# VH-VL binders against Uncharacterized protein mtre-1 (mtre-1): the designs that were tried, part 27

Target 1, 142 residues: Uncharacterized protein mtre-1 (mtre-1), of Caenorhabditis elegans (q09347)
Amino acid sequence: YHQYRELKCSTPTNSIRGGPDRAECHLVLKAEELETGRPVPTGLGCWQEDHDGEEREYCDIVCPKSHTVFISYIDQGHRACFNFITYQVEKRNDEHVLWRSGKCLNSTVNYRIGCKFDDPFETQFKSDNEIFAHLRARARRV
Key: E = the ipSAE of ESMFold2; O = the ipSAE of ESMFold2 at other seeds; V2 = 0.75 times the mean of E and O plus 0.25 times the DockQ between their complexes.

## First folded at step 15 (VH-VL; framework fv_guselkumab)

Design m1 (from i2 with heavy chain F106L; at its last look DockQ between E and O 0.89; V2 from the best seeds 0.00; counts 0 for: pae E 3.4 > 2)
Fold by ESMFold2, look of step 15:
Structure m1 (fold): chain C 142 residues (1-142), chain A 122 residues (1-122), chain B 111 residues (1-111)
Amino acid sequence: as target 1 above (142 residues)
Amino acid sequence: EVQLVQSGAEVKKPGESLKISCKGSGYSFTSHWIGWVRQMPGKGLEWMGIIYPGDSDTRYSPSFQGQVTISADKSISTAYLQWSSLKASDTAMYYCARLEWSGDYLSLFDYWGQGTLVTVSS
Amino acid sequence: QSVLTQPPSVSGAPGQRVTISCTGSSSNIGDFYDVHWYQQLPGTAPKLLIYGNSNRPSGVPDRFSGSKSGTSASLAITGLQSEDEADYYCQSYDKSLSGYVFGGGTKLTVL
């Protein structure tokens, strides 16, 4: 069973590489790979953490209990966002998050993400309002 | 207050080009998707496509892919719908609307422009 | 032809109750995707009437109500007024069509 996500991060000036302004990210929820998707409000489900003195911004990609998460494509046109250096998908218990750091925080970048599950995604969330409640709880607690 | 103000009515001939506009105010224009909706005379609403002005990501309904161009100029908080060559069948009312959420619900159009009537006659 | 089917018209006398159906499939209403309703008064732009299946925006009277069951949704209007004469559209998201979908619309006539 598959779900797809796009994490779209953009700066006010659309700076491609490490500009002066912080990018703001929003998630696009897709049940099928080839669909428009349902955009989530910018910033919802994202938060900051300090990791060994380095600022990171984490965003919940809404793939709970997924056994496999993969990034199928990164649309950035620059090298400010490098896997394991300035971004990574990380598993926290049954949840998956994407973090960004360094110059990637100030860069326009779009991630295409796939998630594989043992059971249909609808067993995790019964409606859009459950997805929203999940994301709002994440934003309120950090 | 959120407002979407569209350009005025247009009367055109087949084969002419046209670009109509939708100016957003009262919210962060670059942080919300804007959609375009067609309503042919005496007919219902048809979703045409959406754009995210923050990065110009543009997505079209399959029925309208290749038929129109959706664009935005975020420096003046304006989205556009344009035709390179109008046909008589393009005669319709065109609305812009903000794709948003209300409460905990997604995928709704919460604010609508007043509409732009496009008449294409020979 | 929309994937969300509405009756072309319904009618009722002032004070009566009418119901407008919106029938979809498992790729839209029959999944977890919500149904929203819009009212379009003659000569005006559509206005959000009901969202998230059953919620009313501020300023919408409580005689308008919505529900969702299975692959269908319903808009109910009680205490009909002449000002309710309008076109009504349901709207959802369809994962197979890769986009937003409106019903064909229902013209409500207040007799």
Scores: ipSAE 0.405, ipTM 0.824, lowest interface PAE 3.4, mean pLDDT 87
Fold by ESMFold2 at other seeds, look of step 15:
Structure m1 (fold): chain C 142 residues (1-142), chain A 122 residues (1-122), chain B 111 residues (1-111)
Amino acid sequence: as target 1 above (142 residues)
Amino acid sequence: EVQLVQSGAEVKKPGESLKISCKGSGYSFTSHWIGWVRQMPGKGLEWMGIIYPGDSDTRYSPSFQGQVTISADKSISTAYLQWSSLKASDTAMYYCARLEWSGDYLSLFDYWGQGTLVTVSS
Amino acid sequence: QSVLTQPPSVSGAPGQRVTISCTGSSSNIGDFYDVHWYQQLPGTAPKLLIYGNSNRPSGVPDRFSGSKSGTSASLAITGLQSEDEADYYCQSYDKSLSGYVFGGGTKLTVL
């Protein structure tokens, strides 16, 4: 069973690598790979943590209990975002998050993400508004 | 207050090009998706596509893919709908609308432009 | 009309109740995607009337109500008034069509 996500991060001047402005990110929810998707409010489900003195922004990609999470494509016109260096998908308990750091925090980048499950996704979330409420509750904790 | 103001009515001939506009104000233009909706005379609403002005990511309904171009200029908070070669069947009212959320509910159009009437005839 | 089917027209006398149906499928209205409703008064742009199946935006009278069951949704109007004469559209998301969909529209005529 599959779910697809896009994490879309943009700055006012999209072409600038590591520019002066922090990128703003929003998640796009997709049940099938080739669909328009349902955008989530900007910033919802994202938060910041320090990791060994380096700031990271984490975003919940809403793929809980997924056994396989992969980034199928990264759309950036620069090289500020590198796997394991300035971004990574990380598993926390049964959830998956994507973090960004360094120049990637200030760069336009779009991630296309696939998630594979043993059970239908609808066994965990019954509707889009349950996903929305989940992401809103995470913001209150951070 | 959120407003979407569209360009004025157009009268064109088949084969001509056209670009109509939708200017957003009262909100962060680059942080919200904008959609285009067609309404043919005496007919219902048809979703044509959406754009995210923050990065110009543009997505089309299959019914309109390849028939129109949706674009945006975020420096002037304006989205566009464009035809390279109009046909008489393009005669319709065209609305822009903001794709948004309310409460905990996604995927709705909360604010609409006033519409742009496009008439294509010989 | 697309994947969301509405009756082309409904009518009612002032003070009565009318219901406008919106019939879809598991790829849209099922349990997962919400239904929204729009009112289009003659000669005007559509306006959000109901969101998230049953919620009213500020300024919408409580005689308008929405519900969803299975793959169908309904808009109910009680205490029908002459100013309710308009076209009504349901809207959802459809994963098979890769995007947003509107119902065919229903013309409400008040006696």
Scores: ipSAE 0.705, ipTM 0.894, lowest interface PAE 1.6, mean pLDDT 90
ESMFold2 (binder alone), look of step 15: mean pLDDT 94; pTM 0.957

Design m2 (from i2 with heavy chain F106M; at its last look DockQ between E and O 0.86; V2 from the best seeds 0.00; counts 0 for: pae E 2.3 > 2)
Fold by ESMFold2, look of step 15:
Structure m2 (fold): chain C 142 residues (1-142), chain A 122 residues (1-122), chain B 111 residues (1-111)
Amino acid sequence: as target 1 above (142 residues)
Amino acid sequence: EVQLVQSGAEVKKPGESLKISCKGSGYSFTSHWIGWVRQMPGKGLEWMGIIYPGDSDTRYSPSFQGQVTISADKSISTAYLQWSSLKASDTAMYYCARLEWSGDYMSLFDYWGQGTLVTVSS
Amino acid sequence: QSVLTQPPSVSGAPGQRVTISCTGSSSNIGDFYDVHWYQQLPGTAPKLLIYGNSNRPSGVPDRFSGSKSGTSASLAITGLQSEDEADYYCQSYDKSLSGYVFGGGTKLTVL
């Protein structure tokens, strides 16, 4: 059983090499890999944490109880986001989050993400309302 | 107050090009997707595509892929719909609308432009 | 023809109750995608009337109500008034068409 996500992060000027402005991200929900998708409000489901003295921004990608999560493609014009250094997908209990740090926080970048499940996704959420409520619980104002 | 203001009515001939506009105000234009919707005379609403003005990411309905171009200029908070060569069958009312949420519900169009009537006849 | 089927027209007398159906399939309404409704007065742009199957935006009178069941949705208008004369559209998302879909529309006539 598959679900797909995009995490779209952009700066006001679409800086591709880092810059003065923080990127803002939003998630796009997809049941099939090549569909328009359902955009989530910008910033919803994202928050910041310090990790070993380094600021990270985490975004929930809505793949709970997934056994496999993978980034199938990363679209960036210049490398400010490096795998395992300034971004990666991390599992927290039954949830999956993508974090970014360093210059990646100030760069325009889009991620295409796939999630594989043992059970149909519809058993996890009964409607878009439940997905949105889940993401609101993750939003942090600071 | 959220507003979407569209360009005025157009009368064109087959084969001519056209670019119509939709200017957004009262909200963060670059952080919200905008859609285009066609309404042919006496017919219903048809979704044509959406654009994210923040990075100009565009996505088209399969029925309209390759037939129109959707674009945006975020410096003036304006989205565009354009044809390189109009056909008589392009005669319709065209709306822009903001793709949004309300309460905890997504994937709805909460604010609409006033519409742009495009008439294509010889 | 739209994948969301609405009756082309409905009519009712002032004060009556009318309903407008919106019939879809397992790829849209029958999945977990929400249904929204729009009112289009003659010569004007559509306006959001009902969202998330049954919720009213601020300023929409409570005589408008919506519901979703199985592969169908319904808009009900009670206490019908002459200003309710308009076209009504349902809207959802369809995973097979990879995008947003509107119903064919229903013209409501107040007799």
Scores: ipSAE 0.601, ipTM 0.873, lowest interface PAE 2.3, mean pLDDT 89
Fold by ESMFold2 at other seeds, look of step 15:
Structure m2 (fold): chain C 142 residues (1-142), chain A 122 residues (1-122), chain B 111 residues (1-111)
Amino acid sequence: as target 1 above (142 residues)
Amino acid sequence: EVQLVQSGAEVKKPGESLKISCKGSGYSFTSHWIGWVRQMPGKGLEWMGIIYPGDSDTRYSPSFQGQVTISADKSISTAYLQWSSLKASDTAMYYCARLEWSGDYMSLFDYWGQGTLVTVSS
Amino acid sequence: QSVLTQPPSVSGAPGQRVTISCTGSSSNIGDFYDVHWYQQLPGTAPKLLIYGNSNRPSGVPDRFSGSKSGTSASLAITGLQSEDEADYYCQSYDKSLSGYVFGGGTKLTVL
């Protein structure tokens, strides 16, 4: 069973190697890898944390209880986003989040993400409405 | 207040090119997907495609892939729908609409332009 | 030829109740994707009427209601008024078509 996500991050001027402006991200939900997808509002399900003195922005990618999460493609013009250095997919209990830090926070970048599950995704969320409510509840924690 | 204002009606001949526009105001144009919808005379609504003006990411309905070009100029908050060579069957009303959410629900079109009538005849 | 099937027309007398169906499949309306409804008054652009299966935007009278069951959705209009004469469209997302879909539309005539 599988789900796909895009995390689309952009700055006002589409800066690709850092700069003064923070990128804003939105998630695109996809059941199949090659589909239009259902965009959520910019910033929904994203928040900031300090990690060992470095600011990180975390975004929930909505792949709960996934046993395999992979980035199939990262679309960036300049390598401001380095795996394990300025971004990574992190598991928190049964949830998966993608964090960005450093110059990656201020860079235009798109992630294409795949998630594999033991059970149909529909056992976790019955509808897009439940996904949306989940993401709004996470925003309220900040 | 959110507004989508489209360019005026067009009368064209088969084979001519055309680019119609949809100007957004009252919201962050670059942070919302915008779609194009065709309504043929006396017929229903057909989704043609969407664009994210922030990075020009453009996605088409399979029925319209290769038939039209959707683009945007974010510096003037304007989305476009264009044909390189019009056919008589392109005669229709064309709407732009903002893809958005309301309450806890997503994937809806909350604001619509007034429409642009395109007439293609010899 | 839409994957969301609506009756081409429905009619009712003032004050009566009418319903408009929207029949889809597991690829769209089925359990996962929400249904939205649009009203298109004669000579005007569509406007959002019902969202998330059953919710009304501000300014929409409470005589309009929506529901979803299985692979079908329904729009109900009670207390029918002449101003309700319009075309009505359901809309969802369809994963097999990889995009957004509108129903074929229903013309409501107030007798």
Scores: ipSAE 0.697, ipTM 0.894, lowest interface PAE 1.7, mean pLDDT 90
ESMFold2 (binder alone), look of step 15: mean pLDDT 92; pTM 0.939

Design m3 (from j4 with heavy chain F106L; at its last look DockQ between E and O 0.05; V2 from the best seeds 0.00; counts 0 for: pae E 14.1 > 2, placed apart)
Fold by ESMFold2, look of step 15:
Structure m3 (fold): chain C 142 residues (1-142), chain A 122 residues (1-122), chain B 111 residues (1-111)
Amino acid sequence: as target 1 above (142 residues)
Amino acid sequence: EVQLVQSGAEVKKPGESLKISCKGSGYSFTSHWIGWVRQMPGKGLEWMGIIYPGDSDTRYSPSFQGQVTISADKSISTAYLQWSSLKASDTAMYYCARLYWSGDYLSLFDYWGQGTLVTVSS
Amino acid sequence: QSVLTQPPSVSGAPGQRVTISCTGSSSNIGDFYDVHWYQQLPGTAPKLLIYGNSNRPSGVPDRFSGSKSGTSASLAITGLQSEDEADYYCQSYDKSLSGYVFGGGTKLTVL
C-alpha cells in the first residue's frame, strides 16, 4: 500500500535560497502520486528543537507505521537544503518526521515523499479530521 | 559540460604545507556543494568534507576535522584542500567531486576531478 | 575497515553475469538511506554508475543494475565485457558516523 506526501515550504517573499524570513511549511496528503492532494493548514504539525546547538524545524509527514519512507524529488534551485546536512527524514517510534536546519529554514523548497505500508493507511486514520487533530496535538508540544 | 580540473601532482617533505586546488566549470560553481575524497595507495575511498562555495558553509568528516582546511574562492570557481603540516601518512590521491542537486536524494558525487597525487617522503 | 562490506574481488568470463554485494547495518543501508555505486577504471577517477539504489545515469548501459534489500545492496552486471574490469564502490550515509561512507571496493576481473 502506497501513500504520498508533499511538504511545501515557502518564504513570504518566495526567496529561493536563504533570506531574512523563515519559511513556513504545509503538508499535502496524497493517495496517488500525481493527484492534487489534500493540503494541511500551514504550520500544523511542525515544531522546533535544538539539536547539538543547531536549530532544527521538524514536521510530521503523517506516515505512521510505514515500513519505508523516501524522498522521491526535491523542488529547489539552490543548495541550502542538502540531504543529511540541513534536512532529513527520521523515524520517531511509529512516526516519521522531516527536519530542516541552517539556511534551509529560510529557503523555499518542496519535497515529494513516498510512504509504504503493510496495511492500508486508512486503517490508522478514519478521516482527515483525525489527521488534523493528531497534527494539532503535536503542534501544541512545541 | 561539467568539469572539475585539479592541480598537478605534488612531492613534499613531512612538515611542509600544501594547498591543492579544484577548478569547476560548465555549471554554477557557487550553487553546488563540492567535496574532497582521499584514496590512500591501494585503498578505498574516504570522504573528507564538503563546502558550499556560495557562502563557504563547510562540513568535515569527523576523521578529518582539524586535520585539513577546505576552502573556496568563488571569484575564480576554485575549491581548495590545505594542510598546514604534512605527514608521510598523507601520501594519497585526492579527488574533488560535485554533489548532485537535481531534486534527487543528495548523498552522491556525480562529477569527479582527475585527482591530485600527493607524495610525502623524506 | 568500512562499515560497508564488499567482497575484495569477483571475476567472470565475457558474456557472463556477476554480482557485487554491499553489506551494511541499521545505521546506513538498513535505514532509509539510498545506496549509490561508482566505477573506477584503472588509473582513472571514480564515475557514478548507479544512484538511489537502482537508477542509471544517462550513458550507463542497462546491463548494469542495482538493488537494495534489508541491510544489503547489490550491483549486477550482465553481458560482462573486458571494459568492465574496474574497481566498484558502494556508498551510503551512516547516521552513527554522521557522514558519507564508501564500501571497501571490489575488484572485478574479466577472465
Scores: ipSAE 0.006, ipTM 0.534, lowest interface PAE 14.1, mean pLDDT 83
Fold by ESMFold2 at other seeds, look of step 15:
Structure m3 (fold): chain C 142 residues (1-142), chain A 122 residues (1-122), chain B 111 residues (1-111)
Amino acid sequence: as target 1 above (142 residues)
Amino acid sequence: EVQLVQSGAEVKKPGESLKISCKGSGYSFTSHWIGWVRQMPGKGLEWMGIIYPGDSDTRYSPSFQGQVTISADKSISTAYLQWSSLKASDTAMYYCARLYWSGDYLSLFDYWGQGTLVTVSS
Amino acid sequence: QSVLTQPPSVSGAPGQRVTISCTGSSSNIGDFYDVHWYQQLPGTAPKLLIYGNSNRPSGVPDRFSGSKSGTSASLAITGLQSEDEADYYCQSYDKSLSGYVFGGGTKLTVL
């Protein structure tokens, strides 16, 4: 069973590499890879943590209990987002988050993400309302 | 108070270009998606596409992909719907609508503009 | 044809109850996608009437209610009034058609 996500992060001026302004991200929920999807409010489900003196922003990509999560495509201009250096998908218990750090925090970048499950995604959330509640609870942990 | 104010009615000939507008006020324009919906005379509502003015992320209904251009100018809180070459079959009422409000639900249009009537005839 | 099927028209006398059906499939209503309803009074823009299957925005009378079951949704109007005469549209999201979908619309006539 598959689910797809787009995580699109943009600065106010659409800077493609670093700058003074923090990018804000919006998540798009997709059941099929090439559909329009259902956009989630900007910033919902994202938070900041300090990791060994480096600020990271984490965003829940809503792939709970997924056994496989992969980034199928990353769209950025001048590269400020490097895998394992300034971004990565990280598993926390049964949940998956994408973190960004360094100049990637201030850069426009788009991620296409796939998630694979043993059971239909709809068995975990009965409506978009439950997804929203989940994401709001995530934000409170900061 | 959220408002979406659209440009006035248009009368055009086939082959002419047209750009109609939708100005948002009373909310953060760059943080909400705006959609366009067509209603042909005596017919129902058809979704055309949506745009996120904050980064210009634009998505089209398959039925309208390549037939119109959706854009936004965030400096003046305005979204646009454009045709490069109008057809008589483009005669319709066109609404802009905000995709949703802050709450617990997705995939709904919570505020609508008053509509722009486009008439295309020779 | 719309993927969400509504009766073309329904009618009722003042004070009565009417229902408007919205029949979809497993790719929209039959999945977990919410159903929303819009009222379009004659000569006006659509207005959000019911969202998230059963919730009423501020200012919508409690005689309007919505429900969802299986692959279908229903709008109920009790205590029917002459000002309820309008077109009503259901709306959802369809994963197979890659977008937002409206029902074909139902003309409500108050007799």
Scores: ipSAE 0.151, ipTM 0.746, lowest interface PAE 5.9, mean pLDDT 86
ESMFold2 (binder alone), look of step 15: mean pLDDT 92; pTM 0.941

Design m4 (from i2 with heavy chain F106V; at its last look DockQ between E and O 0.55; V2 from the best seeds 0.00; counts 0 for: pae E 14.2 > 2)
Fold by ESMFold2, look of step 15:
Structure m4 (fold): chain C 142 residues (1-142), chain A 122 residues (1-122), chain B 111 residues (1-111)
Amino acid sequence: as target 1 above (142 residues)
Amino acid sequence: EVQLVQSGAEVKKPGESLKISCKGSGYSFTSHWIGWVRQMPGKGLEWMGIIYPGDSDTRYSPSFQGQVTISADKSISTAYLQWSSLKASDTAMYYCARLEWSGDYVSLFDYWGQGTLVTVSS
Amino acid sequence: QSVLTQPPSVSGAPGQRVTISCTGSSSNIGDFYDVHWYQQLPGTAPKLLIYGNSNRPSGVPDRFSGSKSGTSASLAITGLQSEDEADYYCQSYDKSLSGYVFGGGTKLTVL
């Protein structure tokens, strides 16, 4: 069973290169790769943590209990977001998060993400309201 | 209080261009999608498309893809609906509406503008 | 024609109960997609009436109720009042059209 996500991050000026302004991210939930999807409000499900002296912003990509998560594409023109250096997907228990750091935090970038499950996604969240509540609660954990 | 205020009624000729506006206030403009909905005279509501002003991500109904341009200027909290060449069949009431996530999978339109009547006559 | 079918009109006398149907298919209502309802009073913009199949926003009287079953949704109005005379639209998402869809609308006449 597959689910897809887009994580879209943009600066206030829509610059595609690092700059003074922090990018704001929103998640788009997709059951099929090519569908329009269900947008999540900007910033919901994202939070900051200090990792070994470096600020990271983590965003829950809503792929709980997924056995395979991958970034199939990253749309940027400047390479401020480097795999394993300034961004990566990380598993936390049964949840998956994407983190960004450094100049990636101040860069416009779009991620295409795929998630594979053993069971239909709908067995885990019965409604978008449950997803939204989950994401609101995520912000309070930090 | 959340408000969406649209530009005034327009009377145009076929072939003319037009850009109508929808100004949001009372909320974080960049944190919600804004949609445009057409209502032809005596007819029902038709979804045209949506935009996320934070990054200008724009999604169109297949019926309106290539027929209009949806845009936003987040610095003045304003969304736009634009035609490059109006047709008589574009005569309709046009609403902007804010999208919110409060139901399963499907966004709802929780606040609506007052509407902009566009009349296109030869 | 819209993929969500509503009767073109319904009518009722003051105090009566009326029901407005919204019939879809497995590509929309028959899947897990929610149904929302909007009221459009004469000469005004639509207003959210029911969301998530059955929830009322603040300020909507409890005589308005919604339900969903199978491929259909229903809006019920009890204690009908003359001010309820309006157009009513259901709204959902259709995966085959990859977009939001409104029903064709129902004109409610209070006799």
Scores: ipSAE 0.006, ipTM 0.525, lowest interface PAE 14.2, mean pLDDT 84
Fold by ESMFold2 at other seeds, look of step 15:
Structure m4 (fold): chain C 142 residues (1-142), chain A 122 residues (1-122), chain B 111 residues (1-111)
Amino acid sequence: as target 1 above (142 residues)
Amino acid sequence: EVQLVQSGAEVKKPGESLKISCKGSGYSFTSHWIGWVRQMPGKGLEWMGIIYPGDSDTRYSPSFQGQVTISADKSISTAYLQWSSLKASDTAMYYCARLEWSGDYVSLFDYWGQGTLVTVSS
Amino acid sequence: QSVLTQPPSVSGAPGQRVTISCTGSSSNIGDFYDVHWYQQLPGTAPKLLIYGNSNRPSGVPDRFSGSKSGTSASLAITGLQSEDEADYYCQSYDKSLSGYVFGGGTKLTVL
């Protein structure tokens, strides 16, 4: 069973090389790979943590209990976002999050993400309201 | 206060081009999707497409893909709907609306512009 | 035709209760997608009336209520008043159409 996500991060000037302005991110929820999707409010489900003296921004990508999470496509011009170095998908308990750091925090980048589950996604959430309640609860954990 | 102000009514002939505007104020224009909705005379509402002004990501309803162009100029907090060649069947009221969250819910249009009447006739 | 079906018109006397249905399918209302309702008064833009199936924005009287069950949603209006005369639209998301969908609209006439 599949679900798809876009994590869309942009700066005010759409800088792709880093720069002075922090990118703001929002998630787009998709049940099918090719659809418009349902945008989540900017910043909801994202938070900051210091990791060994460097700031990271984490975003919940809403793939709980997923057995496989993959980034199918990264839309960026200049590579300010490098896997494992300035971004990575990380499993925390039964959740998956994407973090960004360094110049990636100040760069416009869009991620297309796939999630595979053993059970249909609707067994976990009955409505968009439950998804957003989950994301609001996530913000309280920072 | 969130406000969407649209450009004035237009009277056009078939084959002419047209670009109408929607200026947003009272919120972070670049951080919210803006949608366009058509209402033909005496008919209901039809979603045409949405744009994220922050990066100009634009997505169209299948019924309108290739029929119109949606764009934005974030430096002046303005979204646009454009036709390269109008048809008489494009006669309608066109609304812009903010796609947003109210409470814990998303995928709703919480604020609407006043509408732009486009009349296409010879 | 919209994938969300509403009756073309409904009517009621002042003080009466009316219900406007919105019938969809498993690709929209029958999935976990919420239903929202909009009121369009004559000659004006639509305005959000009910969101997230049953919630009212500030300023909407509590005589307006919404519900969702199975593949259908319903808007109920009690204590009808003359200012309620308007067109009403349901709205959801449809995964097969890859986008947002409005019902065909219901004209409410207060007799």
Scores: ipSAE 0.432, ipTM 0.838, lowest interface PAE 3.5, mean pLDDT 88
ESMFold2 (binder alone), look of step 15: mean pLDDT 91; pTM 0.935

